VHH binders against Epimerase family protein SDR39U1 homolog, chloroplastic (GC1). Designs and how they scored, part 19

Target 1, 310 residues: Epimerase family protein SDR39U1 homolog, chloroplastic (GC1), of Arabidopsis thaliana (Mouse-ear cress) (q9sju9)
Amino acid sequence: CSSQKESQMTVSVTGATGFIGRRLVQRLRADNHAIRVLTRSKSKAEQIFPAKDFPGIVIAEESEWKNCVQGSTAVVNLAGLPISTRWSPEIKKEIKGSRIRVTSKVVDLINNSPAEARPTVLVSATAVGYYGTSETGVFDENSPSGKDYLAEVCREWEGTALKANKDVRVALIRIGVVLGKDGGALAMMIPFFQMFAGGPLGSGQQWFSWIHVDDLVNLIYEALTNPSYKGVINGTAPNPVRLGEMCQQLGSVLSRPSWLPVPDFALKALLGEGATVVLEGQKVLPVRAKELGFEFKYKYVKDALRAIMQ

## First folded at step 6 (VHH)

Design q06 (framework vhh_7d4b_2)
Fold by ESMFold2-Fast, scan of step 6:
Structure q06 (fold): chain B 310 residues (1-310), chain A 122 residues (1-122)
Amino acid sequence: as target 1 above (310 residues)
Amino acid sequence: QVQLVESGGGVVQPGRSLRLSCAASGFTFSDYSMGWYRQAPGKQRELVASISRSGGYTNYADSVKGRFTISRDNSKNTMYLQMNSLKPEDTAVYYCAADYTYEWSSEYFDYWGQGTQVTVSS
């Protein structure tokens, strides 16, 4: 009844060993796409994607990335160091440097590929930190950049990806707080709730612009396969919540209390400037994704949490 | 204070055209995505067409694609549905809806109009 044919792609992925990347690899394999993992740690990648379970997967050390980017249909750039840690001047430099360096390397490899072997699509991660933080403001893809450090990182990260050859379709996914069992915020929070010590970080009034990991992976997949997906797209669910409400819903799903707050001064003592990542947030709406007809499986946080914890 | 007022409904013969209007007041119209829903007797409400905040993107149900055109004028706080080549199966009450969260597959919207009847009868 449909005249649409699914085309096989060869997709090169940086950051494939991370939480989002592992789920993306599974999604791409389910549709019989060929996958090339671009990694700085071949041993870690081989442990996560053993040949026995992932026959045909290519795993490339950084010195081999040129040979993998060339001949790929598309590149997905998810690489970056975790930001949920104590910030020092050196760590701040490396958070920014790792993102810019990897993205620049990928773009250079794309641009220096012969036209007939050049990837036609680059889907590159960025973050909702682009918008800065606010308890009262609402942001979408047309909103201006914030002025804090993470906003600066996101501006340069996006600018680096946009240096790709004009014939390459670039999609920039500004990723919110990704919810899933095997990583991210929930992996850090669940142990505390299980021990009856769960509750909001700080006031609990900061915005929590979440997205279920499967919706994010499906959004990345649409950006790979649908030529209408270009430019900036917010990777957030349509109904963001306050962190306090998210904690209440998590407590409800786990049948645990959610009332023990961690005060601002304690978090600042433990995480320094990095405390802003957990104490402040932004309300970000997925206007472009909805305009493009993207269908979210998990529109409300309680449904997402219930599905994850089932 | 908040109002969505539909107009332009009526009774027409198959093959004719109607233009529906939705006038919005009491909220910042340009901050909301807008849509048209319809409900025929004994059936569930269905999304007919939706339009983004800027008007730059539109969606249509397969049953109306190529026959209906949705548009909006943010300077007049008004949304329109141009309905061409009307069929008996288009007979329904048509509702204007506004949604800040962009959840067009939900029955839950920020604001609904009172509805306007469209009857296509031979």
Scores: ipSAE 0.000, ipTM 0.108, lowest interface PAE 20.0, mean pLDDT 81

Design q07 (framework vhh_7d4b_2)
Fold by ESMFold2-Fast, scan of step 6:
Structure q07 (fold): chain B 310 residues (1-310), chain A 121 residues (1-121)
Amino acid sequence: as target 1 above (310 residues)
Amino acid sequence: QVQLVESGGGVVQPGRSLRLSCAASGFTFSDYAMGWYRQAPGKQRELVASITRSGSETNYADSVKGRFTISRDNSKNTMYLQMNSLKPEDTAVYYCAAGDYVYDWGTFDYWGQGTQVTVSS
């Protein structure tokens, strides 16, 4: 096709049906890139990306992933089991196993591709849980890993992605708390605020290192297209807040009170070890993204919340 | 070297029960999540049921919920599928599968050769 841009990519994406993945697909389509959705369920993916509305998108179930990874320019790995649930030993293994297995499968398919058909870029998700939790510490991409379970998961997740062939540029995005209307933390919190029952979980002093979904998608896009993006990059907005402040701003945007606290013993009773996901946090700065010249659209949480709730 | 061998298939009348077994060898059975898939003529393979490494969690396709029960015996390296209230639409080849974790989108790496289940009236 003589009208094809020479910079057009073919991007294979795991986790495309999630709320981050859906926004990434929209961004890639806007720039005329070809997209191959690597999915757990072809029928579910076809409901989200019907051929009528998404002409040209390839949807591959796991048996077809090899044929899609081969010949693609890049792979984006966003798949993983949700962590905000009650933790049993089995669930903890599944949280880790789901992340390691999908990442390992993707890396194996990349590495086993013939050199001429091998993707040149892997952008793989990881998380700010890498750093552990602290109410007083500040973390950036040079900070050491934490000692808790989620830090262990992130270390192994990142280590798995780094097994990609030396010819493949690997970017690891340590993702913070993603804010968007279609999922994540806000989908859980908004109903309580609308019922006048909103407020901080635990002390409200834990750090909330957030990022607007559009900024995260744009950061992933930069990691795909800009060869300077290599290694670890924190996917967090430049101005993290305490959870109590986030709740006050959310209450303000929704015109609702934010005074009803949920004590940590109650959350521990409901979520077991998983309660640490909501009771503890970390202050994570996007030092590397800033050094690379990345421009955040939403630098402050109130502006992000206002944009989402409009 | 991983081997999964299904047994227990056969021909049965609608409303009857059948129990499938999957014998595993060549790996530490308790380290793997297990599942049952089926494939009817002209159809794609679909996940019917899955079970975690310890057996503490199970998942089922909507079409079989309340009728089928998956279980495992780690001491015997065997997984089972108890199929009750069988319907003609349950007719398929049933495959045993093993993988790193339970996931309803079919993340299993190893498959048996299958056992035929025919429900006819």
Scores: ipSAE 0.000, ipTM 0.145, lowest interface PAE 15.6, mean pLDDT 81

Design q08 (framework vhh_7d4b_2)
Fold by ESMFold2-Fast, scan of step 6:
Formats: structure tokens, C-alpha cells, sequence
Structure q08 (fold): chain B 310 residues (1-310), chain A 122 residues (1-122)
């Protein structure tokens, strides 16, 4: 299937230093796009993107963001505080606050740009947590929002991005569990499996709506370059699995047992209210991506895991 | 100019059927997911059913599953809602809407019809 390829863009990226962001920067550079990294820490970003290895990349502290957003072709918003940690009232506020604050800042900068220098597209992250959790339900882009805290966060996060000027095409990517070697869930799980201490978290019956990091990056790239990508698009692979099945397949790929379960009480002791992020899930299908002709490289989780471990 | 025109509403007795139609013009119909919303007096507008661009995927509110069927004919730029086993609680104004609303895109870009009244006598 053939996607549209646009001419070279100048892309401003928040969250570029994160797991997904680093891979996106490499993808954009491979296609000769100009990149402007919008960061809170210039020194950290310069360490990740040194000028020797990334000639021409612009790295902007928050005071410089206005001059970078203005005149860029597109903005990709990936910034947010990690959610798989112990939740306190302060942490819960910052999970929501970091997402709303950065997204609001980006939207304000877009909206305050003169029309001739305004970005034409905003691709903004959100999450499958939008749908809430269910062991029996199936969700796609037309499904209603859930009632839990993360669903509330996703509703406000998406609502903030949608305040962008009417001249700007907005694509919202509801991201599933991203699989890759150097970050996310797998970076935390692989060491335990290699030590013969791997197994399912909780019941293992919760849905695991995963996506390979390269497929997610390619989906973001299609959202940047293809004008048919607007509104909500689920960033999930076409064949979600139960978490227990994923753990068995990870064990198989690593030639390790997946026999040591982590019970609910242990996860609740470690993560408090945040344990719900790992104990519960949702079955989310990428209906829009498939209708738009997006071609997933990794349709099945075992193939994704094999590719990551090679 | 984008236009959505609903038809097929009316007054029926409980247990009867109605078929609503939404005729669309002014945009590329097969590029948009579509849906039916309803609003009863004093209540919020709620999604009843939605259908993907191709028609391959459909979603329904729990209250109408098994009774209502959404479909579309892209060659006629028309979407339908077949409503069977109608109940008094289905009484509402039914609205046709575009993909921008259904997918959570900006509400100010959403295109809505004027609505068609469905009344189920109790």
C-alpha cells in the first residue's frame, strides 16, 4: 500500500529525549527533515543529541520555544511524566499537570504565531487509558471514554490539543503499550526474565494492547505527512493479547520460563494506586489506521518480541 | 458547504420499527466516520451508534445493542439507522454527525444535521 510523501518539513518535537522521541528523531533525520527539539533541559537534550552526531538539529530551552514553533511546518507533542511509579496526590497532579501544561504551552505558541509562519499540523500524544479498563469490552476510536482517573487525564489532554487554531490539522494518537528494547515495559521486564524470575503481573488476564516502537514512529510519521490523518487514531497493533500470553511469548523468545507470577498485593504495595496501570488493561483495535491503509510491520506480538531481541 | 439532512423520524407504538436516513453533501463522504446521536428533553446529547469509513466496523450504546443497526451506502452518500423493538426511553431527537465529532476532533468543525424527532408512545 502506498502512503503520501510530502516535501521536507521542519518539525518541532516535545518529549524528544524520551524512548519514543529518540526513535522519532532518527526516523525524521533519515528522511532529511529539519528537527527542533523543545526541551526543559538543554544540557540533557545535548547529551542525547550531540552536535557531532546530529548536525543541524536545533535544541531549544522553554524560553526559546516560541522562536522554534513559529516557522516550523509541524509540531509533535510527546511530553509527559511516566505513569508506572508509586502514586501520591502530588504525583497524580503532576501526571496530569505535566501533560496539560506542555500541551497548552505548545498550542498557545501555535495559536500566537502569525498565519504565514504557523505550523500546519499538530500530532499530539494521548493514550489508550482514554477508554478505561475492561476484561470483556473492545474499543476503537468511536468508543466512549472511561470513568477512571487516566481516562479523565486523556480527555483533558486531548481537549487541550484541540484548542489549536482552526487552520491547524490535529492528529491525536492514543498510544498503547510501546514495545522496544531500550525503554518502556520491556526494558523493565527483560532483566527479570533473563534471571529466570519472569512471569505475569497480577492475573495475566488483563488486555495488553501493544505496539512495536517502529510501527508507532511510522504512524506518527504518516500523521505528519498524510493529510487524511486527522482526529483520533489508535496507536495499537492489530492483534492485542492478554498479558499472560505476552509474558509466555517473551519467555519463549528469551528461552526462559515465565513461571513466577507477581500477585496483586505485591504490585499494590510497590505502586499503590498506580498499580491499576499494570493490573488492568483494555482491548483496543487500530480501526482508523487500518482504514487509512497503514501497514504494520509487526502484526503479532511474538514477531515483535523476536525482532526486538535480535 | 457541508450539509447533513436527517429523515425517517415519526411517532410509533412500543415494539415497532423506524429507519432513519442521513443524506450528506459538500464533503467526501467515504473519508469520514459517521454516527447517530440522540438528545431527550433535559438530558445531554449521547452517542447511539457509529460506523467506520468503510462500514466494516460499528459500535453501539449498550441500551440499543441487538435492537439498532447502523449502515452506510457510500455510493449514495447516505447513512442509516434501523431501529427495531422501540421503547419509550428511545424517545429523543436523533442527529447525524461527522467523523470529527466521533473521533474527538474539534467540536467547532463538527457537522450536525437539524435532527429528526422519534417519539415512542408509552
Amino acid sequence: as target 1 above (310 residues)
Amino acid sequence: QVQLVESGGGVVQPGRSLRLSCAASGFTFDDYAMGWYRQAPGKQRELVASISRSGSYTNYADSVKGRFTISRDNSKNTMYLQMNSLKPEDTAVYYCATSEYLYGYRSDFDYWGQGTQVTVSS
Scores: ipSAE 0.015, ipTM 0.422, lowest interface PAE 7.3, mean pLDDT 83

Design q09 (framework vhh_6fv0_2)
Fold by ESMFold2-Fast, scan of step 6:
Structure q09 (fold): chain B 310 residues (1-310), chain A 120 residues (1-120)
Amino acid sequence: as target 1 above (310 residues)
Amino acid sequence: QVQLQESGGGLVQPGGSLRLSCAASGFTFSDYAMYWVRQAPEKGLEWVSTINRGGGSTYYKDSVKGRFTVSRDNAKNTLYLQMNSLKPEDAAQYYCARDDYLGYRSFDYRGQGTQVTVSS
C-alpha cells in the first residue's frame, strides 16, 4: 500500500464511501493528511474518489488492507450496513455480522502489525442504539446498555474494537442521527417535505438524538488527534429533540407543512421489525465531549437545519 | 418585548364570516413565518394555518381549507385570517403565533387570543 508521506497523519478508513465517511475524507484532505480507503468494493470507491479529484488517495480492496493498516498513524472504522430498512432474519444477521466482521478484521490487522508500523489510535463507530429506547429516560456514557437487538449489536461491536492491542488508544463514538443534506435521515425526508407530504413518523414523541455531520466529523477528528479522547464518547448534539419537533423545525426551514403523520402500522408494514429504528428513540447527552471541551458548532436542531438548507 | 395582539373575534351565526387581525411589535415581522392556532374549551391547542415570511406560501388544516384564508401585510406588521362559512366546530380562542426560528418549538410567542363564538 502507498500514500503520500508529508502529511501530519496517515489515516486508514473503513466505510469511507458512506455519508459520514465521504465528509471525513474531505476534512482529512483539507488538513493535508494522507488517506487510505479500506473498501470491499474498489470500483465503487474509485467512482466516489476518482484519482483526478482525489490525487494521492490510496484505495485498497480487502486483500490489500494488511499493508495499508501497517504504517498508518490511525484507523477510523465506520463500516456497517444501513439499519433503516426492512428486517428479515438474514438482514438482521448481516447488520450484526458486517459490523463485527469488519471491526474484527481491522483489529486483527492492527494487532498483527509490528510495533513500529502499528497504528497508535483506533476510532471506531458504534451507535446510540447501545442504550435501547425510552420516552422518559436520559442516557450518557455512564448509562448501562439496553436489552434490545441493536443494543446487543452495539455491545459486541464495541467489545470487538476493544480487543485492539494495549498500546493502541481506542475511542468509541456512539453516533446519533446524523444530519446533512447529502445523506442520512434528511436526504430521505427532504423530498417528502418538498412535496407537501412531510410529518412525524409514528407518534412523534420518540426522542431524536441528532448531530450535525460537520460536528460528528470534527468529533472524530478530535478523537484522532487529541490523546484525551479515549473510551466511550457520545456523538450527539447537546440538545436532543422529540421527532415531532424536529419535523416541525424542518417544515419551518423548508417553508412546508409538517402535519402529515405516518402511522405506526404503515411503518411496521413497510419496515417490519426494523420499524423500531424510526418509531422509537433515546435521549442521549454528550457528557464526555462537553467534559473534554469539545465545541459544538450546532447546539440546536433549528440552527443545524437552517445551515444545511442554507 | 415581543408582542402579538389579536382582534376581530366575536359572535357569529353558522355560515357567517369574521376577519381576525394580529398586530406584531418588538421584532422584525418580515423575518418570521407566522401561525394561526386555536383552542376550544376542554380541548388542546390546534394548528389552523401557516404563512411564510413573504406571504407567498400558505398552509391550512384540512377542515378549514377553502373556508379560511391567511394573509399578511409586512409593511403594517399585521397578520390576517379571513374566516368564511363558519361552523360551530370553529368556535375557539384564536391565537397568532411567531415561528420559533432558533428554538425547539413550532412557535415561541403567541398573543392573548381573540374569542370566536359560533352560535344560534
Scores: ipSAE 0.000, ipTM 0.107, lowest interface PAE 20.3, mean pLDDT 82

Design q10 (framework vhh_6fv0_2)
Fold by ESMFold2-Fast, scan of step 6:
Structure q10 (fold): chain B 310 residues (1-310), chain A 120 residues (1-120)
Amino acid sequence: as target 1 above (310 residues)
Amino acid sequence: QVQLQESGGGLVQPGGSLRLSCAASGFTFSDYRMYWVRQAPEKGLEWVSTINSGGGSTYYKDSVKGRFTVSRDNAKNTLYLQMNSLKPEDAAQYYCARDEYLGWESFDYRGQGTQVTVSS
């Protein structure tokens, strides 16, 4: 249906079929924005966004992306491969390659659009892995990048998005650990806690810079609609916790024990170099979001977990 | 509807060779990066190989490098895996898969698979 409001956007979204993307589509539809799903799997996207439930949604496979980016108001780039798997040199290349390739294609399509049909804003995902890992350090948007592989990936990923034409406002969201029932870290952990086998991964002392999926979606929405949102913004809740505390709070909310640890050697055997994603973390504060007046619905992890599990 | 149909598996002796095929339909095959993944008895899914949309870039699991070769024929919508010098540890159900670059997800589609058995 047609909307009479002049603030209606047409938003092209990569990664819309993923956990975060699905929630973003819900938010955009609630505000009557037009949505163009940029996907490499049109049939999968049609299963997730059937025309019956999503009238007017446009679903474009990669050969059609040019026609969708051109004429859209904004682009949200969320596409990327999971990092919580066993790493080989080849998987490491694909983690970086998938992020750089999709971002580069989106930027090229934006830059090659005629000025009158060019998107005015690009909101592009990146990650808190930018900062590297530390049990003692505290990071914000002014902090330098780490020197590990994920920090290198984030530097190149952000650099690719920043190649967008100068008349395009670019917001880079360094996303923390996203909490929601239907995806991410929490979806992987809940089954073990339900089976009375929950507990901290590794030492439990690593930082867990989390964000509720609705707060992340709202932050992306603010970046789309509010021209003050430009440059780097940490997509993390204001009160990060140690992983052990997160597991304790999850056990409490589920009325399950949280004492059965998974030792470092077991995780390294299962995930190789990828184990550092689980065994190590970083304390990341959303200083920029706070300065911009962003209002977090879930400031504390226990409240987020209660909301997700009810 | 996306469909992926694997074939070419079978029983071989150690050191033998097999060529797997994956017939793709229901999407523009030439636009997609494709994968071969496998699952051995009592083990999880394991990535084996990746090929980009044009076929010019290929990647392999360390243990299969030099022995396996992935290729594709975009005119025929078919993906191939040439497997040489097969070892007992290569015995598994082999699947072709397509990705969509989902954040927390691995692959968006895979077929029903083709069984590879390596024994005397």
Scores: ipSAE 0.000, ipTM 0.129, lowest interface PAE 16.3, mean pLDDT 81

Design q11 (framework vhh_6fv0_2)
Fold by ESMFold2-Fast, scan of step 6:
Structure q11 (fold): chain B 310 residues (1-310), chain A 120 residues (1-120)
Amino acid sequence: as target 1 above (310 residues)
Amino acid sequence: QVQLQESGGGLVQPGGSLRLSCAASGFTFSDYAMYWVRQAPEKGLEWVSTIRSGGGSTYYKDSVKGRFTVSRDNAKNTLYLQMNSLKPEDAAQYYCARDSYLGYESFDYRGQGTQVTVSS
């Protein structure tokens, strides 16, 4: 890649074509930063970021990543296979493998860059699945990891990012359930609520540690620009809710009922072992973000839902 | 050092009005969402209203919606609850509460409360 302007960051982004990544690219462009999209599918990325609408954006296929990471101010690593699918041994391997392979490649490219051309910061995604699941426990950045498969994935994912050269500041964002209209959980749920068929998955007692997509993007942006953002930071809103309460608030905002449950056995039949992703959750608090002075736009889920649906 | 002091309670007839105030000290009031919660005799603590730190977003228990209005004056470190069309079921000790950063409870500090009685 070959593009540089004075007095701006050059940010290389993996996973830019995903829900979070697309919003991050918009935020970075709004602040006049140069963006290099690191992708495994150049054609898909070009459809999402056409030159007409994104003048100056660089889109790099995997063979070009070395030349784009080198000379970047920062790297944001958001790449990963969706986990809300039926789990087989092959899919479980690919959930972990996609995260570790992409992160490892990014870290290797950072570490093999000459010092003067090396990125100064790596902001790498991880997930609240690090903590495991619990209906009674409360987790923050000092909590130990869980013992389930997703906790194992998150431990190895984070460990891979932490192999970055000592002169690179690493921020690890443990991302909760991201709320926005154009992706994630809400895009899947809204059609059912609009058809009067909305309600909780399973018991509705599982914790839903959510975050509005704009708050997550702003947290990533703070991690890019503020040197105090180092190490683990929970990317969750300050007031987690039970899934049943979230469904009640969504129904209220849409003027729809929220009482029609989806039973555990139906979800297990559909998603197998992966049903745990929707049937179980964890109450995760953004203690470090608050200590760092981060300002959440949406502290309460009803505020977030109203903003998204307006 | 954090202190919350409620006032404005009293006895009213059904259909009457009261305005509650809460004076806050010992913290940066404008950084915190605030709650009004109430407890009737032999009943549990019940959430009534929430107001965000900037005052722009307010939420209410369904049974008080349209009758109660929460507001705040960040320059005066004061929270208010205007209660109109009071019903017998609104009789309770009313507390103001500060939003909890740690999240083990919805709020971490609560005042001593002010008593609201609704009877003939």
Scores: ipSAE 0.000, ipTM 0.124, lowest interface PAE 18.0, mean pLDDT 82

Design q12 (framework vhh_6fv0_2)
Fold by ESMFold2-Fast, scan of step 6:
Structure q12 (fold): chain B 310 residues (1-310), chain A 120 residues (1-120)
Amino acid sequence: as target 1 above (310 residues)
Amino acid sequence: QVQLQESGGGLVQPGGSLRLSCAASGFTFSDYKMYWVRQAPEKGLEWVSTINSGGDSTYYKDSVKGRFTVSRDNAKNTLYLQMNSLKPEDAAQYYCARDDWLGYRSFDYRGQGTQVTVSS
């Protein structure tokens, strides 16, 4: 009559080798859940999750995903090509293609599992790019999608995840700018600030709808374990900031100046059409998470930055 | 025809108790997660509590934890909110709301509400 054994999940995870995925694996292991890493590179995944440090972890190459999805309790889909890079027609196609292909494969494997061995929940990543960009608008889960390329990608990405069998609870996490020491925007910005060369990208007026990596991982964990979490949930902290304010707070936390801006033309030269990802943003509120009673550990960006830099 | 009808509101002194009810019809009540939300005259709509379709998982706004209890009776298609140790700041119009099945909205239907007044 112990509920601990009955509450253990077997979780299949795509994108586990990314910085969000690595943190999620640590969170799942802390609660003694079994983890199956679905990867396209077994060798890379084995370097990130060596058997000595991750006893019992299963690492499956794409040809073996069927045998891992079938019989797992849940699937977390985090896989996708990074968008903060130089955009060519080939890269734009792969940004969309990588997300749709992996999500479609996961959904097909879930749907083709016998009912008794089918995962009961799918937590799939999407992004705040769904809403498009605006310096004046405010978005929540009730807001319509934008009309730019990333909004189109997010619509198709979400639509693909929603093809999961009706018996499967689907949670779609529209992820904001994830803050953590080990990756993402901060890993790129911190070195420049430490060299006294930090400052806002472009005007600094674009919205920065951030979330601490631990809050995002905890939100994904709630979506996995709590049947009240379904549908669209914005993965953003309650108090978004303008990018200029974020840079000022980062400079303050590091005791460094934040006066050296990177002009639009320099970013466009480096990132092409991808510069829009860093030059424009959207103010996104986590209305659904708040309604579900989710408690953010880091409500303000300054507290998140202090915690990361400790 | 989805309908939600709240009742049980009224005037109570600080420290008092009220039990709100929400009668649901026009849909399979046991298939839906339900919410209690409230709105004070000068404030926006505020989430209070959530209960899953089976009634075994509940969530509360921090300021009401330990004082409010949400429950449901799926056989009677009724949602309840037991409110204890009421404070003046709890005074509001209280609504029950049905979860949006597609998840693109927090809820797709809510009732007309029931007024809760807390005064000394």
Scores: ipSAE 0.000, ipTM 0.131, lowest interface PAE 18.1, mean pLDDT 82

Design q13 (framework vhh_6fv0_2)
Fold by ESMFold2-Fast, scan of step 6:
Order: sequence, then structure tokens, then C-alpha cells
Structure q13 (fold): chain B 310 residues (1-310), chain A 120 residues (1-120)
Amino acid sequence: as target 1 above (310 residues)
Amino acid sequence: QVQLQESGGGLVQPGGSLRLSCAASGFTFSEYAMYWVRQAPEKGLEWVSTIKSGGGSTYYKDSVKGRFTVSRDNAKNTLYLQMNSLKPEDAAQYYCARDEYVGWRSYDYRGQGTQVTVSS
């Protein structure tokens, strides 16, 4: 216990009910920060963060966001629809629209706050889809954007966050494939492996630029607390793997075979245009995080998978 | 090489209208969000408007909302800014811009600009 007052933040969070957001809320609570959940569904957020288990948490529906952003120390923007689903024209519009709409709302609320009550930092999510896809290229924060749809989404998403007032430090975290037991790619894959039906998606040669959920949360936390974290930072682990290698390591950790491949045509039938999200990837290195001295708990995918499964 | 060329500026009286154009080349215009920014004498670069790559979503500085309309023609690689009800405070050098989002507020790719003067 400390008798001296710690540097307590009041953090407003969009997307707090998602997989990453839930872990961020846990980390912020562990360090005695005040948390304001900005949600479009108050009832859903109250089910995830009941007052009994989260005493002092503020849960604000969209009409109340102004009163929460104003007076908070920082804002973390994690809101967005999942991209690993079947893409229709309507879903493609909502993948982009949800990201731009929420980010624009948050930026407007920050900018319209009086200077004394304005948040000092905005940590906004983006994605490694910014770089496009390649089996041979290697990307870092200095790399140019790709030319596909997801690269366009990331450019507009990042541009929207950068409209924050000049006195606000903006950190943009280009997030890779987040690994954890309670969501993301692993929540979808683990059941198939446990049924002896696991294996590579497509060729298995596509790059899998992963990050353990705790490392991502710690990176977001560093971006909140350390003023050296500004601009673009790749949220990826130091040692990306090809998807086939990841599947073999997962099978090994679960003591299950990884023999059943899922061919491209089957994924295209299930996911349409969205199949490229799982059939293609990019090798992304966290050069900025390493330069800033960030220490990854899980540098290799096997260690991350072992920690997640036990 | 990325090139942006603005045109359509000039002298207009308060309450008047101007339409700015920006011709883009050297990149796949239809894949990038585009920006209008302006700079008045003795002042910093000021964001005016954003238009998404597909043209379906637009954003504006509060002081120009309802008066300015940004649009684009991806087939012609051209960006537009329709300026109505012009005020003296709108007088500035106007630039179209593309940012690669590598740095904070960089607007790394800008044209040479087009001057807008508002006086009677």
C-alpha cells in the first residue's frame, strides 16, 4: 500500500465490452484508475461490468458520453465491428462506418471540451490491415499503406483520430491478431482442435502477426501513461509466424492433431470477400515499441499459447 | 510521384461563392481519404474538411458547417470544395492534402495551394 497519492487517471473507454476492452478495464482497475465506459448499450455493459464486481465504474450510454469525456484524463477508443465474418455490401459499410462514426464522435467530444477539462491523450485503435497483404514483404511503422479495402478503412480511421485538438497527444495502435482464451481467433479455433478437427486455413503460408492480449493491454497502458508514446505504434509481437506454424503450435499445446486443412474454396463459400482476412496476412514488426523500450511478456507464439491454455 | 494541384480561388465579396478543385496524380486516388486545409497570414495550418475514399462520408470544421460542401469524382481523380456564404475569416491559401498517417498532423502531401480573398 502507498501512503503517497499515485498518478490516478480517469479513463473513458469505447469498446470496453469487447475482448480487448474487458482486459483493459481489469488492468486500469488493478492500478486504481477511475473508468468511464462509453457504450451504445448500457444494459449490455452493466451485465459485463456489474456494480457488485466493479464498484465505482461509470457506464454511459451515447447521450451521456459528453459528460464523461469532458473531465477525463484520457480516452481509449477500441470500438469497431469484427472483420472476420461474411462480407456483404452492408457489412462492409458497417465495418468502416462503425469505426469512423465512433471515432468522429469521440474526437468531437474531446475538441468541444473546455481546455481545463479536455483529455490530454487519445489512444485509438487501428489495425495491421493498414499495410495490405504479402507473403514476402516485411512491414513496420515506416511502411506505406496497402491498397486493399482494409487499408482504406485503416487510413480513414487513423485520419479521423488525428483530427483531435493539437493539445491532445494521439497514439495510434495498429493491432495485430490478438490471442487470448476469452475471444478473438483462438475462441473460434480451439473448439475445432479439441474435436480433433484442427488444421491450417488455406495454404497456411500467410503471415500471422499476433500479439498476446496482456501485451496489447500493457502497450495501450504505456501509451496512456508515457508521453514518449505518440503517433503510430504497431501492436504486434516481435516474432510473427506463418499461420501453418501457429496451427502446429496450437495443436502441440492442446495435445491434438493439426492435420485437417480448410481449402480456399470452402472459406470463400463461408466468408465471401471476407475470406481474404483469413487467407492472406502480413508480416508486421513492432519497431516503435522496441525503440521505446517496451518489454513483451510473450515474444514467441508457443509461449503465448501455453500461457493462454494454462 | 504524388502530385496535387489546386485551382478555383480568387477574390469574392462577403456572402459570395467559390468552387475549388484539386487534380490528383501519382497514386490511386480512389483509395485515399482527402482533405482540405487552409492557412491565413500569420496563422498555422487549419483543417477544413475531410472526405472518405468512397465519397459517402464528409466531415467539416464547425465554422464552415452548412456553408462548405466537399465532394470528389474518383473517375476524374478530382477533389472539390464548394464554398457558399463566404466570410472575411475564410480568406486563406487553400490546399488539398493527402496524409499517409505515418506522423501526427503531417499532411505530408499537399498541393501548392489556391488563394481565396474575401473583401468588398
Scores: ipSAE 0.000, ipTM 0.125, lowest interface PAE 11.6, mean pLDDT 82

